# Ledger of designs, part 263: miniprotein binders against q9bqp7

Target 1, 240 residues: q9bqp7
Amino acid sequence: VPQNWFPIFNPERSDKPNASDPSVPLKIPLQRNVIPSVTRVLQQTMTKQQVFLLERWKQRMILELGEDGFKEYTSNVFLQGKRFHEALESILSPQETLKERDENLLKSGYIESVQHILKDVSGVRALESAVQHETLNYIGLLDCVAEYQGKLCVIDWKTSEKPKPFIQSTFDNPLQVVAYMGAMNHDTNYSFQVQCGLIVVAYKDGSPAHPHFMDAELCSQYWTKWLLRLEEYTEKKKNQ
Short names: E, the ipSAE of ESMFold2; O, the ipSAE of OpenDDE; V2, 0.75 times the mean of E and O plus 0.25 times the DockQ between their complexes.

## First folded at step 23 (miniprotein)

Design wm3 (at its last look DockQ between E and O 0.79; V2 from the best seeds 0.79)
Fold by ESMFold2, look of step 23:
Structure wm3 (fold): chain B 240 residues (1-240), chain A 103 residues (1-103)
Amino acid sequence: as target 1 above (240 residues)
Amino acid sequence: SERIKRLEELAKEILRLVEELRKITDDPYVLQLLDYAELLAEFALDAAKRGDLEEAEQMLKWAIEYLEWAVEEVKKLGVSPEEIERLIRKLEEAIRELEELLK
């Protein structure tokens, strides 16, 4: 149990959008900040066992690909993830038209993989937008806030490629989502809140993506775990 | 132990180099490499404080590898070439210290 529990939902805030909300999805810029990001908190609180696991995996990959080959593989996975997110932002932006660069972004297996999910996504409220939890002092950059099958969600797009050695455990994906939810729900840049999350795991070969829906109860369970990781991070950095 | 103390000081130097690189780039890929190098150096520091020579040396080897990787990526970006060359020289000094400690 965290020492300083704080609720994930804001009782002063409505779930439904105001009629005066902008017609363009919110895109709050992420600023260079001394407070930690969600991904930094999760990465910096990896266990030693997780590090040994990832470094063993890296060693096996280097034996297969060579050192330079592994670095190229890792760089390409990062680039494909970045392009995947850029393509999704473009697709989900109601005002953005396709550009020649965007057309090449759309030609990936990951984009094919999520097509069936995108049919169930509507009411996009935010894309690639910064969130800050003003009380707990952490920041993040969420991928998307939209309705999925009628439920307003923070949506996180993930590729199913093997994790890179410097990427936190995939078991942390739900913590990332709820951390974004908690921050958004207490960020003065947002007039509404969300109670649900969605993690969409896309496949490089275009196979149908796997959605993982998180209702309010499941979000509350992971929120407690997020608070523990944030406390661990804070304590660790106070002793630096 | 003299070796443990030298490993602890080397871990602290690696952490300082990580912070210096953060000042010259905002590139997300480089920052992820640096964050992981930081974690490894902190594990090395903890291992040194516990007297675990083998773990401290292993964690430092890995931290240095990721810091070298980060430097290589920053060189590809072409930013702050004079500062990067200064950091390369400091990193080479750190590598020599680790090689001496492993003897």
Scores: ipSAE 0.782, ipTM 0.908, lowest interface PAE 0.7, mean pLDDT 86
Fold by OpenDDE base, look of step 23:
Structure wm3 (fold): chain B 240 residues (1-240), chain A 103 residues (1-103)
Amino acid sequence: as target 1 above (240 residues)
Amino acid sequence: SERIKRLEELAKEILRLVEELRKITDDPYVLQLLDYAELLAEFALDAAKRGDLEEAEQMLKWAIEYLEWAVEEVKKLGVSPEEIERLIRKLEEAIRELEELLK
């Protein structure tokens, strides 16, 4: 049980969308500060076992690609992910705010992969927007807040070359989503609350993306795990 | 042992270098590499304190590799060449120290 328990949901916020759906999605800039990001917390609290698995994978890849080839591969994976997020932001943004859509960004297997998911996405409230949890002292940049199949979700877009049909195969992604949810639900910059999460795993080959829907119960379960990781991080940094 | 102390000091030096690089870049990819290098250096420091020299050495080796990678990426970004050169010299010293410890 976390020592510093805090609720994921804010009882002071209504789950009902206020009738004034902002016509424009929120895009709060991330401020550079000493507050750790969700991604930093998760990375800094990886287990030795996780590290050994990653390093074994790296060594196998280096045997196949060479050292420079592996570096190039990882750089390309990162770049492809970035471009995918930029393309999604462009797709989900209102047409009037669309900077010149780089049509080239839309021509990807990842974009093809998520088309069936995008059909069920509506009511976009935030895109690439910063969240801060003041009490728990962490920040994050969430990808999207929108309705998926009529349920308001924090949506996290992921790229993969390998199928991830189960939420368990998404590693710490569920923790990231609930961390963003908990922060947003208590961030004064947001007037609404989210109760659901969605992880979308897009595939490079254009095969149908896997949606991993997280209901309020599942979010609450992962929230407890997130709090434990945050406590571990906090304790680790106090001892340094 | 003297070896444990040297491993601990090396781990602390890597952590310092990570922190210095973190000050000169906001590039998300570089920051990811630095965060991983930091984690590895922390594991190395912990292993050294426990007297697990093999784990400490392995973790330091990995930490340095990722730190070198981060430096290479920062160079590509064209950020603060003079400051990077200073950090590279310190990293080279750290590499030499690790090589001596591995003999």
Scores: ipSAE 0.783, ipTM 0.907, lowest interface PAE 0.6, mean pLDDT 91
ESMFold2 (binder alone), look of step 23: mean pLDDT 86; pTM 0.867

Design wm4 (at its last fold request DockQ between E and O 0.81; V2 from the best seeds 0.79)
Fold by OpenDDE base, look of step 23:
Structure wm4 (fold): chain B 240 residues (1-240), chain A 103 residues (1-103)
Amino acid sequence: as target 1 above (240 residues)
Amino acid sequence: SERIKRLEELAKEILRLVEELRKITDDPYVLMLLDYAELLAEFALDAAKRGDLEEAEQMLKWAIEYLEWAVEEVKKLGVSPEEIERLIRKLEEAIRELEELLK
C-alpha cells in the first residue's frame, strides 16, 4: 500500500463535459523544472530484472546488427516514434491550426495501422499537452485526450514492431497513462476529468493496431502501482 | 576493501557526468540514454556497497557504454564543443579506471 495515497479522480470535478468543448485542443507547454517527469520516474524505478532482460536483448541485437547497426536501429526506432506522434498531432488537430501537413509524415505503416482506431476517436480536448500534479510533485506530456467510442480517455500512442495483444505486454505504459490521468485530474489548467485510459499499439507493417482500453477500475489498480513507483523514486532521490 | 571503494567512487563519477550532460541538453533521446546510464550507475553503487563486485562491475560497464552513447548523440546535436570535450576527458578517465578494476 502506498504511504502517500492520493486519489486518481478528483471529486470536485464533474465528469460531464461542460457544453463549452473548446473548439481547439489544449496544448500546454512543458516547463523545464526540477520536477521529475512520469517517464523519468518510470525509468529510474526499473528493476534489475528488467535491466538484465533489456541488456540481454541488446546483446542479441548487437550480435545480429553489430554495435553501430544497433545504435542506428535504436535511433531509427526513436525517430519513427517521434514522426508518428507528429503525424497524429497533425491528424487530430483542427484544420485551421494545421501547420503545413507534411504529407510524408502521413505515409507510414504506423498511420495505416491506427486508421481503424482513429475512426472511433472524437472530441479531442488536448494534444501534446503538459500536465502537473502539484501535490505528488511530478509532470508529464500526454499525447492526447479525446473520446474513444464515446468515453473520454487519456490516449497514449505507442509504436511496436512486435504484436502486443495484451495490456500486460505493454510494460509500464499503463502506469504512464494513469500517471497522466491523475495529474490532469488535479491540474488547475484543466477544467474536466478523465476516468478512462487507452493505449494504442501501432505496427510498422500497417497491420491493425491493438487498442488496450482501461476502464476506471483498471485505472485505479494501475494508479496504486504508479504511486508505489513514485514513492520508490522519491526515496531513491532522498538518499542521494 | 579498496576495490569496493574504487567502484563506489567510479559509480559516483558516472552519476556526476550524467548530471553534467543533463545540463547541456534537453534532447529526449539523449535524456533517455542518460536516465538509463544513471539507473545503471545507481545499481552499481548499491552493488558495491553490498560487496557484490561482479554486479557492480557489470553495471558500471553498461553505464559507461550508455554514457558514451549519450555523448556521441550530443556531439551530433552540435551542443557546446568545449564542454563536451571536457566531459569526454572525464569519461575517458572513468573508462581507464574501470579497465584497471577489471584486471
Scores: ipSAE 0.799, ipTM 0.912, lowest interface PAE 0.6, mean pLDDT 91
Fold by ESMFold2, look of step 24:
Structure wm4 (fold): chain B 240 residues (1-240), chain A 103 residues (1-103)
Amino acid sequence: as target 1 above (240 residues)
Amino acid sequence: SERIKRLEELAKEILRLVEELRKITDDPYVLMLLDYAELLAEFALDAAKRGDLEEAEQMLKWAIEYLEWAVEEVKKLGVSPEEIERLIRKLEEAIRELEELLK
């Protein structure tokens, strides 16, 4: 049980934006600071078992590709994820022109993979936007806040070259989403809040992406587990 | 034992090198590699404090591999070449210390 429990939702906020639909999604800039990010907290609190599984996977990949081949593969996966997010931001932004887009980003298999999901997305309120939880002292950069099938969600886009194994489709993906939700709901840069989450796993070959919807109850359950990870991180760094 | 103390000091040195490299760049890929080096060095330090020599040595080996990888990536960025060469020499010293401990 977390020692510094804090609610994920803010009773002083509406769960719906104003009826006037603003034409520009929020994009709060993220800047380097001392406060830990969500992804750093999650990475730094990996268990030894998770680390051993990661190292076993690396050993297998190095055996097949060689050390330099493995490093190149890893760099490419990282770059493709970055390009995927950039393309989605461009597609969902009403202010982007064709001259501001890389056409190769728009024609990737990952973008084809999410097309059926994008048809259900509307009312985009934030894109690639920083969030900060001032009380719990963590930050994040959320991918998207929009309605999915009529429900306002924090949406997190994930790339996959094949269906993910247990570690990749892990407990951590929902923790990342709820951490962003909690931060946004208590961040003074935002006037509204979000009660739901959506994780979308896209495939390089263009196969239909897999959506994972999280209602408010499920988000609250994962929020407790996020707080435990944040507490573990804080205690570990205090004892350094 | 003296070997445990040397493993603790090596883990702390790796952590210092991670911190110094973070001052040189904010490149997300490099920072990801440094986060893994940090985690593994912290596991090594904890294992050494518990007297688990085998775990400490394995964790240090992995931490150094991530730190070497991060240095390679920073060199590709072309940022602060004199500072990078200084860090490379410190990393080479850490590698030699680990090799002596593994004997």
Scores: ipSAE 0.796, ipTM 0.910, lowest interface PAE 0.7, mean pLDDT 85
ESMFold2, look of step 23: ipSAE 0.780; ipTM 0.905
ESMFold2 (binder alone), look of step 23: mean pLDDT 86; pTM 0.867
ESMFold2 (binder alone), look of step 24: mean pLDDT 86; pTM 0.865
OpenDDE base, look of step 24: ipSAE 0.795; ipTM 0.910
ESMFold2, fold request of step 25: ipSAE 0.777, 0.766, 0.777; ipTM 0.907, 0.899, 0.908
ESMFold2 (binder alone), fold request of step 25: mean pLDDT 86, 86, 86; pTM 0.866, 0.867, 0.866
OpenDDE base, fold request of step 25: ipSAE 0.794, 0.786, 0.788; ipTM 0.909, 0.908, 0.908

Design wm5 (at its last look DockQ between E and O 0.77; V2 from the best seeds 0.75)
Fold by ESMFold2, look of step 23:
Structure wm5 (fold): chain B 240 residues (1-240), chain A 103 residues (1-103)
Amino acid sequence: as target 1 above (240 residues)
Amino acid sequence: SERIKRLEELAKEILRLVEELRKITDDPYVLALLDWAELLAEFALDAAKRGDLEEAEQMLKWAIEYLEWAVEEVKKLGVSPEEIERLIRKLEEAIRELEELLK
């Protein structure tokens, strides 16, 4: 149990769409500051056991690919993830003010993998948008806020290459989603709130992506775990 | 006791080098590598304070590997080549210190 519990939802904020729909999704710019990001908090609070597992996997990959081959593999995974998110932002933007869409950006197995999910996505409210929890003092950059099968969700897009390189921790995906949700719900840049989450795991070969829906009760359970990680991070950094 | 103090000082030097590299670039890939070097150096410092020399040495070895990787990536960006060359020499000194500690 967290020492200082804080609610994931904001009772001062309406959960109903207002009458004035935004014509384009929100994209709040990320400001560089001293407060920690969600991904930094999660990475810095990994257990030694998690670190040993990742290093063991890394050594096996180095035996197979060589050290330079492993570094190139890792760089490619990072680049593919970046391109995947750029492509999804382009696809989901209703605004046609973009100079032009890069067709090579849209040609990937990962994009094919999510097509059946995208058919159920509508009402896009935010894309690649910064969130800040003003009370708990953390920041993040969420991928998407949209309706999935009629439910407004924080949506997180993940590539499925497993085990993932050290850069993206798969153990913490639900914590990342609820941390973004809690921050958005307490960020004055947003006039609405979100009660559900969705993690979409896409495959390089184009196989149908796996959606993992998180209702409000499940989000509250993971929120408690997120608060513990944030407390652990704060304690750790105060001792330095 | 003296070996523990040298391991602690080496972990602190690695942490200083991480912060110097953060001042040079905001590249997300480099920053991710630096976050890993930081975590491992902090694990090493904690292990040294507990007297676990084997764990401290292993964590330092991994931290240095991530820091070397980060330096390599910063060199590809072409930013601040004078500062990078200075940091490389400091990193080489840290590697020599670890090698002496492993004897």
Scores: ipSAE 0.784, ipTM 0.909, lowest interface PAE 0.8, mean pLDDT 85
Fold by OpenDDE base, look of step 23:
Formats: structure tokens, sequence, C-alpha cells
Structure wm5 (fold): chain B 240 residues (1-240), chain A 103 residues (1-103)
């Protein structure tokens, strides 16, 4: 049980979208500060076992690709992920429809992969927007807040070369989503709250993306795990 | 043991180098590499304190590899050559220290 328990949902905020939802998605810039990001907290609290597994994977890849080949591979994966997020922001942003859509960004297997998910996405409220949890002292940049199949969700877009049909195969992604939810629900820059999460795993080959929907109950379960990781991080940094 | 102390000091030096690199770049890719170097150096420091020399050495080796990678990427970004050169010299010293400890 977390020592510093805090609710994921804000009872003071209405779940009902106010009819005055701004037609333009929120894009709050991330401010550089000493406050740890969600991604940093999750990375810095990885287990030794997880690290060993990843390093063993790296060593196998280096044996197959060479050192330079592995560096190039990793760089390409990172770049593809970045371009995918930029393309999604462009697709989901009403204002960017007027800017010269780099047609090249839209021509990816990952974009093809998510097309069936995008059909069920509406009511975009935030894109690439910073969230801050003042009490728990962490920040993050969320990908998207929108309605998925009529439910308001924090949506996190992920790229993968391998199928991830189960939410458990997404590692810490569920923790990232609920961390963003909890921060947003208590961030004064947002007038609404979210009760659901969605992880979308897009595939390079254009095969249909896997949506991993997280209801309020599942979000609450992962929120407890997030709080434990945040406590671990906080304790780790006090001892340094 | 003297070896444990040297491993601890090396781990702390890697952590210092990570912090110095964090000051000169905001590139998300570089920061991700630095986060790995930091995590591995912290594990190395913990292992050294526990007297697990094998784990400490392995973690330091990996941490240095990520730090070298981060430096290479920072160079590609055209960040201040003078600051990078200073950090490279310190990294080279850290590598030499690790090589000596592995003998």
Amino acid sequence: as target 1 above (240 residues)
Amino acid sequence: SERIKRLEELAKEILRLVEELRKITDDPYVLALLDWAELLAEFALDAAKRGDLEEAEQMLKWAIEYLEWAVEEVKKLGVSPEEIERLIRKLEEAIRELEELLK
C-alpha cells in the first residue's frame, strides 16, 4: 500500500464535458524544471531484472546488427516514433488541417495501422499537452485526450514491431497513462477529468493496431502501482 | 576493500558526468540514453556497496557504453564543442579506471 495515497479521480470535477468544450485542443507547453517526468520516474524505478533482460536483448541485437547497426536501428526506432506522434497530432488537430500537412508523415505503416482506431476517436480536448500533479510533484506530456467510442480517455500512442495483444505486454505503459490521468485530473489548467485510459499499439507493417482500453477500475489498480513507483523514486533520490 | 571503494567512486563519477551532460542538452533521445547511464551507474553503486563486484563492474561497463553513446549523439547535435571535449576527457579517464579495475 502506498504511504502517500492520493486519489486518481478528483471529486470536485465533473465527469460531464461542459458543453463549452473549446473547439481547439489544449496544448500546454512542458516547462523545464526540477520536477521529475512520468517517464523519468518509470525508467529510474525499473527493476534490476528488467534491466538485465533489456541489456541481454541489446547484446543479442548487437551480435546480429553490429554495434553501429544497433545504434542506427535504435535511432530509426526513435525517429519513427517521433514522426508517428507528429503525424497523429497533425491528423487530430483541427488547426493543423490548414497547415501544409507533410504528406510524407502520413505515409507510414503506423498511420495505416491506427486508421481503424482513429474512426472511433472524437472530441479531442488536448494534444501533446503538459500535465502537472502539484501535490505528488511530477509532470508529464500526454499524447492525447479524446473520446474513444464515446468515453473520454487519455490516449497513449505506442509504436511496435512486434504484436502486443495483451495490456500486460505493454510493460509500464498502463502506469504512464494513469499517471497522466491523475495529474490532469488535479491540474488547474484543465477544467475536466478523465476516467478511462487507452493504449494504442501501432505496427510498422500497417497491420491493425491493438487498442488496450482501461476502464476506471483498471485505472485505479494501475494508479496504486504508479504511486508505489513514485514513492520508490522519491526515496531513491533522497538517498543520493 | 580498495576495489570496492574505487568502483563506488567510479559510479559516482559516471553520475556526475550524466548530470553535466543533462545541463548541455534537452534532446529527448540523448536524455533517454543518459537516463539509462544513470540507472546503471546507480545499480553499480549499490552493487559495490553490497560487495558484489561482478555486478558492479558489469553495470559500470553498460553505464559507460550509454554515456559514450550519449556523447556521440550530443556531438551530432552541434552542442558546445568545448564543454563536450571536457566531458570526453573525463569519460576517457573513467574508461581507463574501469579497464584498470577489470585487470
Scores: ipSAE 0.696, ipTM 0.871, lowest interface PAE 0.8, mean pLDDT 91
ESMFold2 (binder alone), look of step 23: mean pLDDT 86; pTM 0.865

Design wm6 (at its last look DockQ between E and O 0.71; V2 from the best seeds 0.76)
Fold by OpenDDE base, look of step 23:
Structure wm6 (fold): chain B 240 residues (1-240), chain A 103 residues (1-103)
Amino acid sequence: as target 1 above (240 residues)
Amino acid sequence: SERIKRLEELAKEILRLVEELRKITDDPYVLTLLDYAELLAEFALDAAKRGDLEEAEQMLKWAIEYLEWAVEEVKKLGVSPEEIERLIRKLEEAIRELEELLK
């Protein structure tokens, strides 16, 4: 049980979208500060076992690709992920705010992969927007807040070369989503709250993406795990 | 032991280098590499304190590899050559120290 328990949901905020939803998605810039990001907290609290598994994977990849080949592969994976997020931001942004759509960004297997998910996405409220949890002292940049199949969700877009049909195969992604939810629900820059999460795993080959929907109950379960990771991080940094 | 102390000091040096690199870049990819290097160096420091020299050495080796990778990526971004050169020299010293400890 977390020592510093804090609710994921804000009882002071209405779950009902106020009819005055701004027609333009929120895009709050991330400010550079000493406050740890969700990503940093999760990375800094990885277990030794997780590290050993990653290093074993790395060594196998180096045997196959060479050292330089592995570096190039990793760089390309990162770049593909970045481009995918940029393309999604462009797709989900209102037409009036569309910077010059680089048509080349839209021509990817990952974009093809998520087309069936995008059909169920509406009511975009935030895109690439910073969230801050003042009490728990962490920040993050969320990908998207939108309605998925009529439910308001924090949506996190992920790229994969391998099928991830189960939410358990997404590692710490559920923790990231609920961390963003909890921060947003208590961030004064947002007037609404979210009760659901969605992880979308897009595939390079254009095969249908896997949506991993997280209801309020599942979000609450992962929120407890997030709080434990945050406590571990906080304790670790106090001892340094 | 003297070896434990040297491993601890090397781990602390890597942590310092990570912190210095964090000051000169906000690139998410580089920051990911630095976060991993930091984690590995912290594991190394903990292992050294426990007297697990094998784990400490392995973690330091990995930490240095990721730190080298981060430096390479920072160079590609065109960040201040002078600051990078200073950090490279310190990293080279850390590598030499690790090589000496592994003999």
Scores: ipSAE 0.779, ipTM 0.905, lowest interface PAE 0.6, mean pLDDT 91
Fold by ESMFold2, look of step 23:
Structure wm6 (fold): chain B 240 residues (1-240), chain A 103 residues (1-103)
Amino acid sequence: as target 1 above (240 residues)
Amino acid sequence: SERIKRLEELAKEILRLVEELRKITDDPYVLTLLDYAELLAEFALDAAKRGDLEEAEQMLKWAIEYLEWAVEEVKKLGVSPEEIERLIRKLEEAIRELEELLK
């Protein structure tokens, strides 16, 4: 039960299913500020038990690969995730050409994995775009806002293979999406709002990605959990 | 006790080093490593204040490992080499203090 409840949707903002279409998706630059990001809030509110489990897994990997091998593995997985997000931005953006991006960037199992999802994606409104919740004071960088099977969604792209030091709990993925959604819906850089979410988990071997759709009711339920994490973060840092 | 004070001061020094590294770079990989070092140093500080010396020592060991990893990654970026060398010296002092506390 959060002490500072705030609605995820903005009653002062119109819901635009088919309004005027801008010619280019929004890409709001992230502004320098002191307010925390969504991912920092989630990471900084990890429990001690989650940290112990992570470190146990890390030690097992180090025993198998050696310390340098583990760091190399981790760096490679991070790079592949970065390339995946860059490729998706390029694919979904009419303003970027393949010549401005590495052609090898577009060749990966992860990109093949999402092809069937991309066929259902249209009406791209934002790509790699900053969001800020002006009242609750947090910021984020969302991956994509587009229609999925006719429903306007905040879409978050996940690779199935992530380095353990950077892996968040699977339960945090929906919190990340709704935090971005709430921020967008209260950010003056956006004239519309979004009520649905989509988490897409892609596979390195090209196997079909798994979409996880979140309707407005489910988003509202996870929003409450996000507010609790934000409250925990705020209290923790106030006492620093 | 004096051991509790030494653990608290070591945790605080690690937190200062994290903030100094954040001023050098905004590289997402480095910042992620620094966030983990910060969390672990904060857990260590809390454990020391509760008198849980074993937990505090373990959390500090892990925090320093993430900080060492972050420094290594910053060196690969090739930015601010004089500042990085200064931070390496401070980190080496922190490592020596932890090794003494583990005896």
Scores: ipSAE 0.768, ipTM 0.903, lowest interface PAE 0.8, mean pLDDT 85
ESMFold2 (binder alone), look of step 23: mean pLDDT 86; pTM 0.866

Design wm7 (at its last look DockQ between E and O 0.84; V2 from the best seeds 0.68)
Fold by OpenDDE base, look of step 23:
Structure wm7 (fold): chain B 240 residues (1-240), chain A 103 residues (1-103)
Amino acid sequence: as target 1 above (240 residues)
Amino acid sequence: SERIKRLEELAKEILRLVEELRKITDDPYVLRLLDMAELLAEFALDAAKRGDLEEAEQMLKWAIEYLEWAVEEVKKLGVSPEEIERLIRKLEEAIRELEELLK
């Protein structure tokens, strides 16, 4: 049980979208500060076993690709991910529909992969927007807040070369989503709250993306795990 | 043992190098590499304190590899050559120290 328990949901915020949903998605810039990001907390609290598995995977990839080949591969994966997020932002942003959509960004297997998910996405409220949890002292940049199949979600877009049909195969992604949810629900820059999460795993080959929907109950379960990771991080930094 | 102390000192030096690199770049890709280097150096430091020399050495080796990778990527970004050169020299010293410890 977390020592510093804090609720994921804010009882002071209504679940009902106020009718004055701004027609434009929120895009709050991430400020440089001493506050750790969700990503940093998760990375710094990886277990020795997780690190070992990652390094073992790396070693295997280096054996297959060579060292330079592996570096190039990793750089390309990162770049493809970045371009995918930029393309999604362009697709989901009403204002960017007027800017010269780099048609080249839209021509990706990942974009093809998510088309069936995008059909169920509406009511975009935030895109690439910073969230801050003032009490728990962490920040993050969330990909998207929108309605998925009529439920308001924090949506996290992920790229993968391998099928991830189960939410358990997404590693710490559920923790990232609930961390963003909890921060947003308590961030004064947002007038609404979210109760659901969605992880979308897009595939390079254009095969249908896997949506991993997280209801309020599942979010609450992962929130407890997130709080434990945050406590571990905080304790590590006090001892440094 | 003297070896444990040297491993601890090397781990701390790697952590310092990570912090110095964090000051000169905000590139998310580089920051991920630095986070891995930091994590591995922390594990190495903990292992050294426990007297697990094998784990400490392995973690330091991996941490240095990630630092080298981070430095290479920072160079590609065109960040201040002078600051990078200073950090490279310190990294080279850390590599030499690790090589000496592994003998």
Scores: ipSAE 0.486, ipTM 0.777, lowest interface PAE 1.1, mean pLDDT 89
Fold by ESMFold2, look of step 23:
Structure wm7 (fold): chain B 240 residues (1-240), chain A 103 residues (1-103)
Amino acid sequence: as target 1 above (240 residues)
Amino acid sequence: SERIKRLEELAKEILRLVEELRKITDDPYVLRLLDMAELLAEFALDAAKRGDLEEAEQMLKWAIEYLEWAVEEVKKLGVSPEEIERLIRKLEEAIRELEELLK
């Protein structure tokens, strides 16, 4: 139980009646800031057990690929994830024409992998947009806010080279989603509330992506865990 | 107590190098590597304060590996080559100190 509990949803806020162009997704720029990001909080509060597991995996990969091969592999994985997010932002943006899109971004197994998910995505409200929790003092850059199968979700896109049908193989992803949700729900730049989350794991070979839907109850459970991680981070950095 | 003090000072030097590299670049990939070096150096500092010398030395070894990796990536960016060479020399000194502690 966190010592400084705060609600994930802001019941005092309602949609504003003057949404003049709902077809244009919000894209709030991320400004350089002294407050921590979601991903930094999560990374800086990794347990020693998580670090030991990561280092064991790293050594196994180095045995297989060599040290230079491992570093190149890791760099390529990072770039593929970046390209995937860029492609999805382009696909989901209403302003882009087919002629202005880079066809190489669209020729990805990851994009093929998510096609069945995209058919269920509509009402895009935000893309690659900054959020700030003004009370708890953390910031983030969320991937997407849109309806998935009729429910408004914070959607997080992830890449994987092999199918992973359950969420346990993706460290901390649920915490990232609920942290963005809580920040958005308490950010004056946003006039709406989101109660659900979606993690989409896309595969390099084009196999059907795995959606992990998070209803409000599940989000509340992960929100408690996020608050604990934020407390750990704050305490750790206060003693520096 | 002298060995603990040396491990603590080495962890603090690694943390200072991390911060200096953050001033040079905001490249997301480099920052990811620096975050790992920072976490591991902080684990090393805590282990040294608990008297767990074996854990402290292991964490410092891993922290230095991430810092070396980060420096390599910054060199590819071509920013501030004079500052990068200065930081490389400081990192080499940190490596020599760790090697002496491992004896």
Scores: ipSAE 0.774, ipTM 0.904, lowest interface PAE 0.7, mean pLDDT 85
ESMFold2 (binder alone), look of step 23: mean pLDDT 85; pTM 0.864

